# VH-VL binders against Exosome complex component Csl4 (csl4), part 8

Target 1, 189 residues: Exosome complex component Csl4 (csl4), of Saccharolobus solfataricus (q980j9)
Amino acid sequence: MRTQGELTLPGEELAVIEEFMTGDGTYEQNGIVRAAVVGKIFYDMLNRKSNVLGFKKIIFQHLKKAKYVIGIVNSIKEDSALVSIVGIEERGLASPISAYLHISQISNKKINNVTDAIKIGDVIKAKLLSYTFPLALTIKMKDLGVIYARCSRCGYLLIKQDENNLKCQRCGNIEQRKIGSYMVKKGGN
Key: E = the ipSAE of ESMFold2; O = the ipSAE of OpenDDE; V2 = 0.75 times the mean of E and O plus 0.25 times the DockQ between their complexes.

## First folded at step 1 (VH-VL)

Design ts7 (framework fv_tislelizumab)
Fold by ESMFold2-Fast, scan of step 1:
Structure ts7 (fold): chain C 189 residues (1-189), chain A 120 residues (1-120), chain B 107 residues (1-107)
Amino acid sequence: as target 1 above (189 residues)
Amino acid sequence: QVQLQESGPGLVKPSETLSLTCTVSGGSISSYYVHWIRQPPGKGLEWIGVIYYSGSTNYNPSLKSRVTISKDTSKNQVSLKLSSVTAADTAVYYCARHEYGDYLGWFDPWGQGTTVTVSS
Amino acid sequence: DIVMTQSPDSLAVSLGERATINCKSSQSVSNYVAWYQQKPGQPPKLLINWASTRESGVPDRFSGSGYGTDFTLTISSLQAEDVAVYYCQQYYSTPLTFGQGTKLEIK
C-alpha cells in the first residue's frame, strides 16, 4: 500500500487485487492494481477499492508535450518554491499537479533569495524540466516568469511598469519580479 | 468590491444570435476567470463556459458549436454570443468570476442575471 | 459528464432545527465540491468550497462534509433567512455541473 493522498503516475503499483480491487482510475494486470491516470491515490477502506483521483490519461499526455505550464506559487523555502500547476498551456486543470522551482532555475542573473524574483500567490508561466516526480520547473527563458501578481499592500492588480518592476494600479506600490509574458496590459483589448 | 453586471436584449427571435455583455467593476477581468451560467425558468443551473485571464476559452460540449465568449480588456467587459437560438435557450443568464490563482472551481461573485426570452 | 444528484428535492424544517441536504456524484470528485444558496430573484451565493471550507462571512451554522461521491450540507439551527434553494457543484472536471437543487422551507 502506498500513502493515502500520494500522487501517482500511470502504470505504478498501488495494491494487490486480493487486498484492494480496482476502482476509479485504476486497472488490474496479473493480480496487481495499477494507476491508469495521473492523480492522487485514494484507498476506499470500506469497499476495499484502490482509486486514483485526478487527471485523465489524456491530460498527462498533454503535460508531456506541453510547451509551458501555468502555476501558482504556494510556498517559498530557502532555495525553492512549491508550485501548483493549474494549467497546461491554454487548458485549465481540474486537479492540480505539485512541482517545485529551484532558485537556480529562476534567472540567468545571480539572485540571493527566491523572494527577490517571485512571491507566494504569484501566477507563473514555466517550463517542465522533468516528468519524474517531483516535477521540476524553470522560468529562466525570456517569456517565462510571473505573468500575474497582486499587490502585497492593498491586494489590487499589479501591472508591468518595466522589465523588472510591477506597479499597483490603486496604491502605486512598486514590486520587483522575474517577469514573463505578463497577462495584464494597459489599454489592451 | 468586485461587481458583475449583465446586459442585453430581453427578447430574441428563434434562429437569431443572442448577444450578452458582462461589465466588471472593482477589478480587472485580466485577474479572473469569467464564467457564464444560465438558469431556465423554474429549473437548475447550467454552466455555459469560461474565458480565462489569458483570453482562452472552454465551453460546455452541449453548447460548444453555438457559443462564443470573448472579452474587451480596455472596457473590462466579457461578451457571450449564442447562435441559432430556440425556445430551449430561454433562461436567466449570469456571469460569474473565479479569481485566477485557484483551480477552475467555484463562483464568487455572481452578476444579478439578465432574463432572455426566445419567442417570435 | 459528471452528474450531481441532490436529495431531497424539497425539505421543510422548523426554525432552530437541523437541516441536512445530500449531494451524490456519478463518479469520485475528491473534495472538489462547492455549495450555493439562491433566494428568489437573486443570483446564487457561495457558501462552501473544497467540500467543507466555509466562505468568509457565511454563518458558522452552515457546514459541509464529504469526500469522493457523497457530500452533505448541514444547517445546524435553521433561521428564517435560510429559506432558499441550495445547489451543490463539482469542479473536478469540465463541464462544470450542478445538482438539481433542494428547496428548503420553514415547517
Scores: ipSAE 0.000, ipTM 0.432, lowest interface PAE 18.2, mean pLDDT 82

Design ts8 (framework fv_tislelizumab)
Fold by ESMFold2-Fast, scan of step 1:
Structure ts8 (fold): chain C 189 residues (1-189), chain A 124 residues (1-124), chain B 107 residues (1-107)
Amino acid sequence: as target 1 above (189 residues)
Amino acid sequence: QVQLQESGPGLVKPSETLSLTCTVSGGSISSYYVHWIRQPPGKGLEWIGVIYYSGSTNYNPSLKSRVTISKDTSKNQVSLKLSSVTAADTAVYYCARGIEYTYSESYYYGMDVWGQGTTVTVSS
Amino acid sequence: DIVMTQSPDSLAVSLGERATINCKSSQSVSNYVAWYQQKPGQPPKLLINWASTRESGVPDRFSGSGYGTDFTLTISSLQAEDVAVYYCQQYYSTPLTFGQGTKLEIK
């Protein structure tokens, strides 16, 4: 179990399924209950459920006022990535919103492939370029980009090593990303 | 169904280099990483190392100075070389498949497919 | 390195009775634990992943439990084909490490 009321990002471990079942804003993966959305962790002791508090209803005014959004990279195509928006700033969405990230909106430096900067499963901090569907994202600004990623080799947390590289403390694997305000540490509270 | 099969010499002389090959059929080594594990007669399992999709490797520190794992994706083969062998290296050697783990999908990290093993005896 | 310690080293159980094998890690490994079955002359076979998730094709009588440092493999009703050596393994941190094994035999 993590701390009650602690902020979590999508994909982070919250509990073992035998200890706490899935509740609002969570999902099960290989016996582990993980956060599905950005938000504060709430363990329901009466019903033995793990929950993450988020928006129960989204309105366009929330999108218009958003300084940034949190998304999960779902798929990568030739010149763009499909992203599920799961949070507006520090508050998660009950239902993810589809958006896309074009290769021209990833970096101020030339990149040849979307996968040079982001990978499927990465959690990104992005800014909206439009408020009409389909939503368009950008991560070109300094603090935007990958804020949480797991090792593609062993699945453990990646820790920021330098401006462009993340390193797995478990297996030593080094992976390149367009890194934003990365705030994940091994044993982080 | 994916299958792994080890091959190599049954006998190796002390101080020489042991070379083993793991051949994969029914799947591509480019989709997962491959481990090498050994088991001395009457003893338990010891992890030797792994080669990842990218060709990067990670070795057991106890063997790191003597071990090299490499792969040839065009032949679907993974090779293990262990230098300066002694009688303590006598064992059955296995190769095994590990699954890439991603937080967005359910992948197992345990080794779900193993080769049948090849016996190596180090003797003069 | 993370040390995995199994108990007992050897276990004799009558057909139809419950067999319990324990595994303890020297530090927390969350639920990153697998259990393997090895019969004479055969490679290890993965039974349980993620401490408690039974692999496809593995009989319901096999179950795993535990989190942190203490793990258990249970066979609810022992059958003749279950005679084997059982190993726990952690994959929380490299180098990957196995327990020393528990030999299960019929009483």
Scores: ipSAE 0.000, ipTM 0.438, lowest interface PAE 17.3, mean pLDDT 82

Design ts9 (from ts1 with heavy chain L99S Y100P E101Y W102E F103W G104L E105P L106Y Y107A Y110I; framework fv_tislelizumab)
Fold by ESMFold2-Fast, scan of step 1:
Structure ts9 (fold): chain C 189 residues (1-189), chain A 121 residues (1-121), chain B 107 residues (1-107)
Amino acid sequence: as target 1 above (189 residues)
Amino acid sequence: QVQLQESGPGLVKPSETLSLTCTVSGGSISSYYVHWIRQPPGKGLEWIGVIYYSGSTNYNPSLKSRVTISKDTSKNQVSLKLSSVTAADTAVYYCARDSPYEWLPYAFDIWGQGTTVTVSS
Amino acid sequence: DIVMTQSPDSLAVSLGERATINCKSSQSVSNYVAWYQQKPGQPPKLLINWASTRESGVPDRFSGSGYGTDFTLTISSLQAEDVAVYYCQQYYSTPLTFGQGTKLEIK
């Protein structure tokens, strides 16, 4: 098996078929899986397939297998929020990926404004709805939503008070959010 | 309470490899992204690289050919190796954490005290 | 690489007066900007994250603002203990980069 993400040229050996079957951009010849195109190698461990992805597909393939992403709310419009995806599951991304969150994908209960559920600067746990640009997110499911937020009045850390409310331990301010699996600073409370 | 502490030789000869260790207490390195940052005397801060809790690394392109960051979870330590050192590598070296419990990537809330490295013969 | 440029390089402010430090990025970094305070012989201390979010334990006189390419750190009423070098940092894209620093002194 070659290095995950390594560049390959057509005809190069990637794996024996007993290890990994053919997938996107590969073919089998005499028991050897070979690259059919130029691109980066992607070994699908779950399905045991050898793939060669063109550069534009690398982001999409990694996002496609993700159970959730971590994003930061950058701006809020009337019916949507622009989100920078900064992590895939527990792993951070070197370069953020732009996505959007439509008001219809925030809560199972009707909300009138995006700011009723999320605010600029909030860290959210979300699921992808599309695997090609433009990327669309949802936070409607249990455990999805705001996982970290700071007080709009004093900037101090907000702590989960109940299912729908966060409370600032410094100034006492209470803020409503669509709360997911809420986190706390590991070095603090 | 999490604390980071750097250690290593204070003096390194030109062309040799600088080896530093960051020891984490009060928490597990498996729970943090750990970064290395350096500061030459009287100058500003330069990011060297990061090791994620998964063990993956990312390095400053200006240093990538000379730098290796690794970790030993059994000792709760992160190591930095910088090869082929010159006088320009003289600096205070810091390790700093980026907590995965706050998805505030690359903002450094806890720093080690720093270790001074002088490159001279 | 994203270049972070601070202004001024040094600043002298009287006790009780307002101090303002600016930071400009060579391209948009959204709100992925942190501010650090560094005193002689000490490591940098995180003051502000997400351009405007004050870290726990940081005095109310410190505030941050800005979005995109232009960022500001403000100390509303300078105290003697605030004498330090201040750095901005972007964490929008690797390599992570810092401004060159602003030395804040008492006038």
Scores: ipSAE 0.000, ipTM 0.446, lowest interface PAE 13.9, mean pLDDT 82

## First folded at step 2 (VH-VL; framework fv_lacutamab)

Design lc1a (from lc1 with heavy chain S31D; at its last look DockQ between E and O 0.02; V2 from the best seeds 0.00; counts 0 for: pae E 14.8 > 2, placed apart)
Fold by OpenDDE, look of step 2:
Structure lc1a (fold): chain C 189 residues (1-189), chain A 119 residues (1-119), chain B 107 residues (1-107)
Amino acid sequence: as target 1 above (189 residues)
Amino acid sequence: QIQLVQSGSELKKPGASVKVSCKASGYTFTDYAMQWVRQAPGQGLEWIGWINTNTGNPKYAEDFKGRFVFSLDTSVSTAYLQISSLKAEDTAVYFCARDWEYSSSFDYWGQGTTVTVSS
Amino acid sequence: DIQMTQSPSFLSASVGDRVTITCKASQDISNYVAWYQQKPGQPPKLLIYWASTRESGVPDRFSGSGSGTDYTLTISSLQAEDVAVYYCQQYYSTPLTFGGGTKVEIK
């Protein structure tokens, strides 16, 4: 067993499978749990798992310089949303980075429900408020917010109707969003 | 400005030893691992290993275990590669490259050190 | 060890052409791929990391794509200054391994 918090390189031995099972950032080979990513070792003593916690510093360096990020809404809670950052400005990321969006960072106006402004699956343009984990996002700017959304009824692309509403050209459904620089054109993208 | 500056070219006889230095500047030396890569004349890139600049813990590729030794002098932000019992096959350009703890993509490289082993 | 099979080994194209270089890994490497450009007498320069993320300062004409075992570096419009040898690299597991390289020349 190695030292908790120790830096590990992919392929290095972390434990035997009899002592710890594979966890995040690890894989098993010939009864040996090995690191799959570069990161710090974290042994979960409760669940008996060996994990490697990766931190993509190089990407974070770019995040610090980024004017905006592109994210996908993965889940919504009562007062926040979990967002996967999939792009830095015009650059795509092969591995998404998790961030959160608090309800207070959605609009300058008071919003009662997160779901009134964003929905799961929406693509949003956002800015980072924090460069340390957990990453915090804001869309409290005119050009920030939902830039791509599909109809919750029929799945068709929504078109911007006005400042706060998107309309489905297929079924006529109207949905409210905090709309940013919406990318979907009437003629399709 | 981030820079890795390596020591000058070396000409050695078979059986001799050589020590290549890589001095880092423009960043916190101990925040990034140092990678070593070599390139034989007209050939591709070959990974030698890496060293944790904080703990001093090295990792060597299997083919390089024994004669290749990584070391550090953190007081001057310098990494070293020592090769003992030099062989003609060791003739190559040796590079140091910065690697962050959480990514094994090399973002900054030294200029390379040519090591020539000949009788 | 993970082998990175890079193709082609040599490529000659005209200025403005779309150029594609491919690397095939001997196993799934989960986007842990980087691409480098090396000009004569110089060290390699990082172009792409995490399969598709461009390094700072790298022109937009360079892009990376792929998943699983198959990865591609694309130059959308080849320029004269792009003459170099390009390498892919996996960092999914040790030992770290490079592709054999692709020499890109201008016709």
Scores: ipSAE 0.031, ipTM 0.602, lowest interface PAE 5.2, mean pLDDT 88
Fold by ESMFold2, look of step 2:
Parts: sequence; C-alpha cells; structure tokens
Structure lc1a (fold): chain C 189 residues (1-189), chain A 119 residues (1-119), chain B 107 residues (1-107)
Amino acid sequence: as target 1 above (189 residues)
Amino acid sequence: QIQLVQSGSELKKPGASVKVSCKASGYTFTDYAMQWVRQAPGQGLEWIGWINTNTGNPKYAEDFKGRFVFSLDTSVSTAYLQISSLKAEDTAVYFCARDWEYSSSFDYWGQGTTVTVSS
Amino acid sequence: DIQMTQSPSFLSASVGDRVTITCKASQDISNYVAWYQQKPGQPPKLLIYWASTRESGVPDRFSGSGSGTDYTLTISSLQAEDVAVYYCQQYYSTPLTFGGGTKVEIK
C-alpha cells in the first residue's frame, strides 16, 4: 500500500484487492486497485477500502472559505466574461477553474459594455457569489477588479496612473478599467 | 488634491429651513455618490442617506425621509442637503462624504457644517 | 436593520501597547466593514475597508481582521498621535450603520 494522503494520478496502483477493496475514485483491474481520478489517497482502515479524494472536491472546499480569488479573463460575451480562476487568495492553482462575471457585477456605475471595464487577458481580483456550478464572480467592491493588464495597442505592461486610468510605459496609450488593488503603480517597486 | 468643502455653520430657530452645501474638487464629481452623515453633540455617527451624482436619484434612511432633501448642481460640482421644519433634535454636525464607486465606504469627508437649532 | 455593537466604549493604554477594538454585527455581513478614525474637531478618516484592506497612507500598525459577525481593529504599537475615537461601519446593506465608537487615550 501507499502512504495515507499521498497524491496519485489515474491508473496508479494503490493496493491489491486482498488488502483493500475499491472505494470512491478507484477501480479494480486484475486484482489491483487503481486510482480513477487525480487526488489524495485515503485508505478506510475500518471498512478496508481504497479511496481517492478527487482534486476538484478538495479545491471546492477551499473556494467556500476564500475571501477572494485571482482570475484571468479568457473570453468576453455580450453581457458577461468567462474567467479562469488561477488562484485562491495567495495560493496558486495547478488546474484553473472556470467562472463567469456578469456585467451587473463589474461596477456600481452603469456600464454599456463589458469591454468598457475589463479586457481579455486581464488579471482580476474577484469574490465568489456562488459555490456550485456555474461559479459566479463579482468585482463591484473597491479593492476588486483589474490588478494587472497589458496594453491593447502594443502588449506592454500597463501602470496605474490614477483611480480610473492605466498608462502604457512603452507607447503612452491610456486605457480605462475597473481597477482593483493594482499590482504596479507609478513610483512603486 | 481631492477635497470636499462645506458651507459655514448655521444658527436657526425651530421651524426654519437650512441648506448645507458641499463643493467637490480634484475628481470627476459624477463618478462618485455623495453620502450624508450627521453627528449630534457628544454622539456617534448617523447615516442620513446618499445621492447618485450621475442620475440625481437620492436614497434616504427611513428616519430622514420627508424633511431631508438632497440635491445637486453638477455644473459646479456641488451637493446640497436641505432640512425643512427644523427641530431642536436636528442640532448636529453634518458631513458630506465621497462614496467610492457607490460601494458605501467613505474615503473622503467634508470638514462638517454645524447646524444649531434653538428657540 | 444591522446593529453594530462596538467594544470597548473607552480604553486607556500606554505608548507601545497593542490595542484591540471589536465590532459585532447582528448578522453575517461578509466582510463589508470599514473602520474610521476621528480626532477632535475633525471629520472621520477611513483606515480599513473590506474588513482587512488598509487605505492608502494608513500606517502599517493599523490592521483589520475578522469574518462573519465578528470584526477587530488592531493597533500593534499605540502611538501618541493615535488618540482618537474609532468607529466601525457596515456596508452590507442599507441603512448603513456605525458602531457606537471607541475613545482611545494615552495613560
């Protein structure tokens, strides 16, 4: 048998059937119990079952406790954006989680278009509104919003100029965003 | 840079009216709601309400509906609080405060206007 | 309406002391809490918003914490200039409500 709580990948051997039966997230092949999903090994010593606690279940438990998440805007639709959650607070994720950001959750001010406030490729700091699929986000609060962005004209990093404006250090282009706790400000390290 | 400058102190009789002004500078006036808060002598802070500076739509706390009226003159970046039928219990310092993106946290405050109502 | 119960109403501490001020909401307010400092004859000044985010220009000795119904403002090393009344404020829902205030003095 392997170590309790060890990470495992699909197809890896966990036990022989005589030691532990199959349980959640495992299957049997020719007398060998194997992982069916990526996750952490849990041997139920009382019932003598091999289980794998799936990676997605563990991450959803962390999402329920999160004060904020970090996401990347990967596509924009008429009244919403699809966001890949890449971090939970200061902790990075190996596998991004899809969420959506509705236009009504971007700003307290009227916004005609999602692209008036965020753009594809922006890194945002957001709060979860739901903990079951589909995951919904908000960036309405003062510290939430775009925290890192690249110039739409030349691709260089934008620097926060004031509460509403980002400026490209390379080409001088000025862009507006719904700005959160922005990573790079004028005069900052 | 960002500044809210309120009108001067007022001494009024019961039944009179008062209009407090709050002139904003250093930012785009219509991008931020204007909040109104009062503080009676020796007391804590009490929320009166806010006005959306882009639409002119006010929202009042329940106890302040009626006699308290918010208004704007966006051409001079100024918000107003008018109080009619003044009562002795209206004696307080009245503050305007900027509401960051209508979030209801108050990042800049006026210096306050003392309204004293005495017979 | 959401009531904000702030404690203590008054405290006296020495320079260098750690000071904690608590605020309890009558319901879960999901970190929609701001903290203000008000010195005599002055308007309040924003210190902390969203329970733990420090406003620009606020010294590092001020920190906020908490969740759910229980929130705390901490001054890690009290200084003479910190003599003031401190207020919590919820902005989870209207009407917006403030705690009763905590007057902080130097012994």
Scores: ipSAE 0.000, ipTM 0.471, lowest interface PAE 14.8, mean pLDDT 85
ESMFold2 (binder alone), look of step 2: mean pLDDT 93; pTM 0.942

Design lc1b (from lc1 with light chain T94Y; at its last look DockQ between E and O 0.04; V2 from the best seeds 0.00; counts 0 for: pae E 17.4 > 2, placed apart)
Fold by ESMFold2, look of step 2:
Structure lc1b (fold): chain C 189 residues (1-189), chain A 119 residues (1-119), chain B 107 residues (1-107)
Amino acid sequence: as target 1 above (189 residues)
Amino acid sequence: QIQLVQSGSELKKPGASVKVSCKASGYTFTSYAMQWVRQAPGQGLEWIGWINTNTGNPKYAEDFKGRFVFSLDTSVSTAYLQISSLKAEDTAVYFCARDWEYSSSFDYWGQGTTVTVSS
Amino acid sequence: DIQMTQSPSFLSASVGDRVTITCKASQDISNYVAWYQQKPGQPPKLLIYWASTRESGVPDRFSGSGSGTDYTLTISSLQAEDVAVYYCQQYYSYPLTFGGGTKVEIK
């Protein structure tokens, strides 16, 4: 018997069939239960099954448990934005996960256009509303929304001025966003 | 403005059928799953299941498989719950509620449809 | 099936009191908890989801907390309009299940 949650590769021995039967991601050969896929070992002690949770499934389990995700606004359509999830809480992802943000999930206040609240290139803090393709996001909660943005005129970073406004330190441009827990604030370093 | 409007209350005999409608407005109907919940008189909430409004694929709680059938008419943004072979224990208020297709919270609810099954 | 054990079943308190309602899940549900308010003659209304996130339009006096198997809904200063039955709901796994409800009344 190996360690619960340990990484395993296809063909590795997990258990003898007399102690644990086959489950998800495993197969039996000559009385030995072996991993069929790469992933993390999960022994179901109640049903006496050996399982391997595939690597993509492990990422989605992290998504289901995440209090928030970090995304970059990739493109904006008529009533939605495509967002690349680049982090789960404090953990960065090597491969982004696509999600979308519908205009109804941006703010509790009426907005006329998606671009009134977010812009392409913005970094947002969001929560998942669904865990199947297509992944849906919300930023309606007060701490969710844009957490880092660059000036649309000169590209320099923007600093939070108040609840609704960001200001460019280089050119003085003022821009409105649905602001979350913004990383750079007035009076901050 | 998001709204779910259900059909009116029904008085039925045991063995009859009933079809409850739930008409959605104010949002893209096919972007959100439709959930169904019932509440027997003076009792708590009981999940019946949901239907994917884009594909038409239903998911039923085990106790509701068989007699309870979900359906859609997406052309009028309406979901339906049909209950066949009604039993006295089916007496309840039936609610539709909006969701994102999968196990999540229910953010908008219909007003409820009272189904009374009595001899 | 995940059982949601809600307590108390009934609660009587004065305006201004802090009220706490608890739900205990039969297994770890990792914050996949919603709380609903059902006023007399109305459908349920979502208050809190993801254990602690307040739905839009919900007054600040409502808050949620907890983790693992133990979750709470707190009304920091009870108001007359808060007379209702409150339900918790898990959405960690199917079937979706609700707590038995807590009826809150003003003394």
Scores: ipSAE 0.000, ipTM 0.438, lowest interface PAE 17.4, mean pLDDT 84
Fold by OpenDDE, look of step 2:
Structure lc1b (fold): chain C 189 residues (1-189), chain A 119 residues (1-119), chain B 107 residues (1-107)
Amino acid sequence: as target 1 above (189 residues)
Amino acid sequence: QIQLVQSGSELKKPGASVKVSCKASGYTFTSYAMQWVRQAPGQGLEWIGWINTNTGNPKYAEDFKGRFVFSLDTSVSTAYLQISSLKAEDTAVYFCARDWEYSSSFDYWGQGTTVTVSS
Amino acid sequence: DIQMTQSPSFLSASVGDRVTITCKASQDISNYVAWYQQKPGQPPKLLIYWASTRESGVPDRFSGSGSGTDYTLTISSLQAEDVAVYYCQQYYSYPLTFGGGTKVEIK
């Protein structure tokens, strides 16, 4: 067994299949769990999985040069949201990167609640304000904000109604969002 | 300035051994893995393997196991490639290259060492 | 082993031309691709890593793109100093493998 957090290269042995099963960034060959990607080893002791977390430096290089990132809202607090960065520009990430979005970075206008602008599960287009952890995001720019959302009532895909509102084509529910370059076209799914 | 400086050209007989050195400077030697690549005359690049400069743990491509041995002298920031039982087909330019923090992309290269094996 | 099929093997173009080199992997390598430039008598020089990230100091005319099994190096405007052999390389899995190379010359 390797050391937790140890750097590994593709093809290197992480564990035997009897001890740990394959997880993210790994594959099995002849009863041996091996790294599929460059990264750090993470053994999930609860689920008995070997994982490889992608090398962060490459990601950080991209983050520094990125015009925008794509994130998923995971949780919302009183004055902030936790966002999982799942893409840098048009490139998807193998492993999400945690970031936060403060209420002050949602709109140029003061909003009362984070939930008035974003909701859990929303996909947002954002920019990075910092390149060190914790990563801070902003969606204040006109083209930044929610680019994909589902109806809080019925779960159906929402369609852009106007600059601040999304409408459910199934149940008619209208919801407010800080809308960015919303990707869903009328008549689409 | 980051540099990898390799030892000079070698002319050897079949069956002999050669040891190529790669001296690193301008960065923390033990923080980056060292890769080895060779290039036969007029041919493409061929990966030999790499060595962890911190642990000294080597990894060889299958075709290079046995006669090719990586080693280190961290006190002088130097990596070594030793080839034993040299064959004519070992004739090539051998490169050391820094692996950019284990990304397996090589951002700095030595100038290369020509090893010629001839009877 | 992952095979990297590089094409074309030889390319002749004029200064200012757009040049495209393609590398096809035998399997999905998830953007773990690098591109190198090698001039005569010199070691390879890293141009692109992670499929599309330009190495520091590399001119903007060099760009990388692609996904899955298909990757491309593009020189938007070929310059005289770009005469070299270019190689793609995958580092998705061992053994690390290179493409066969593309020799780029000026007409």
Scores: ipSAE 0.020, ipTM 0.599, lowest interface PAE 6.0, mean pLDDT 89
ESMFold2 (binder alone), look of step 2: mean pLDDT 93; pTM 0.947

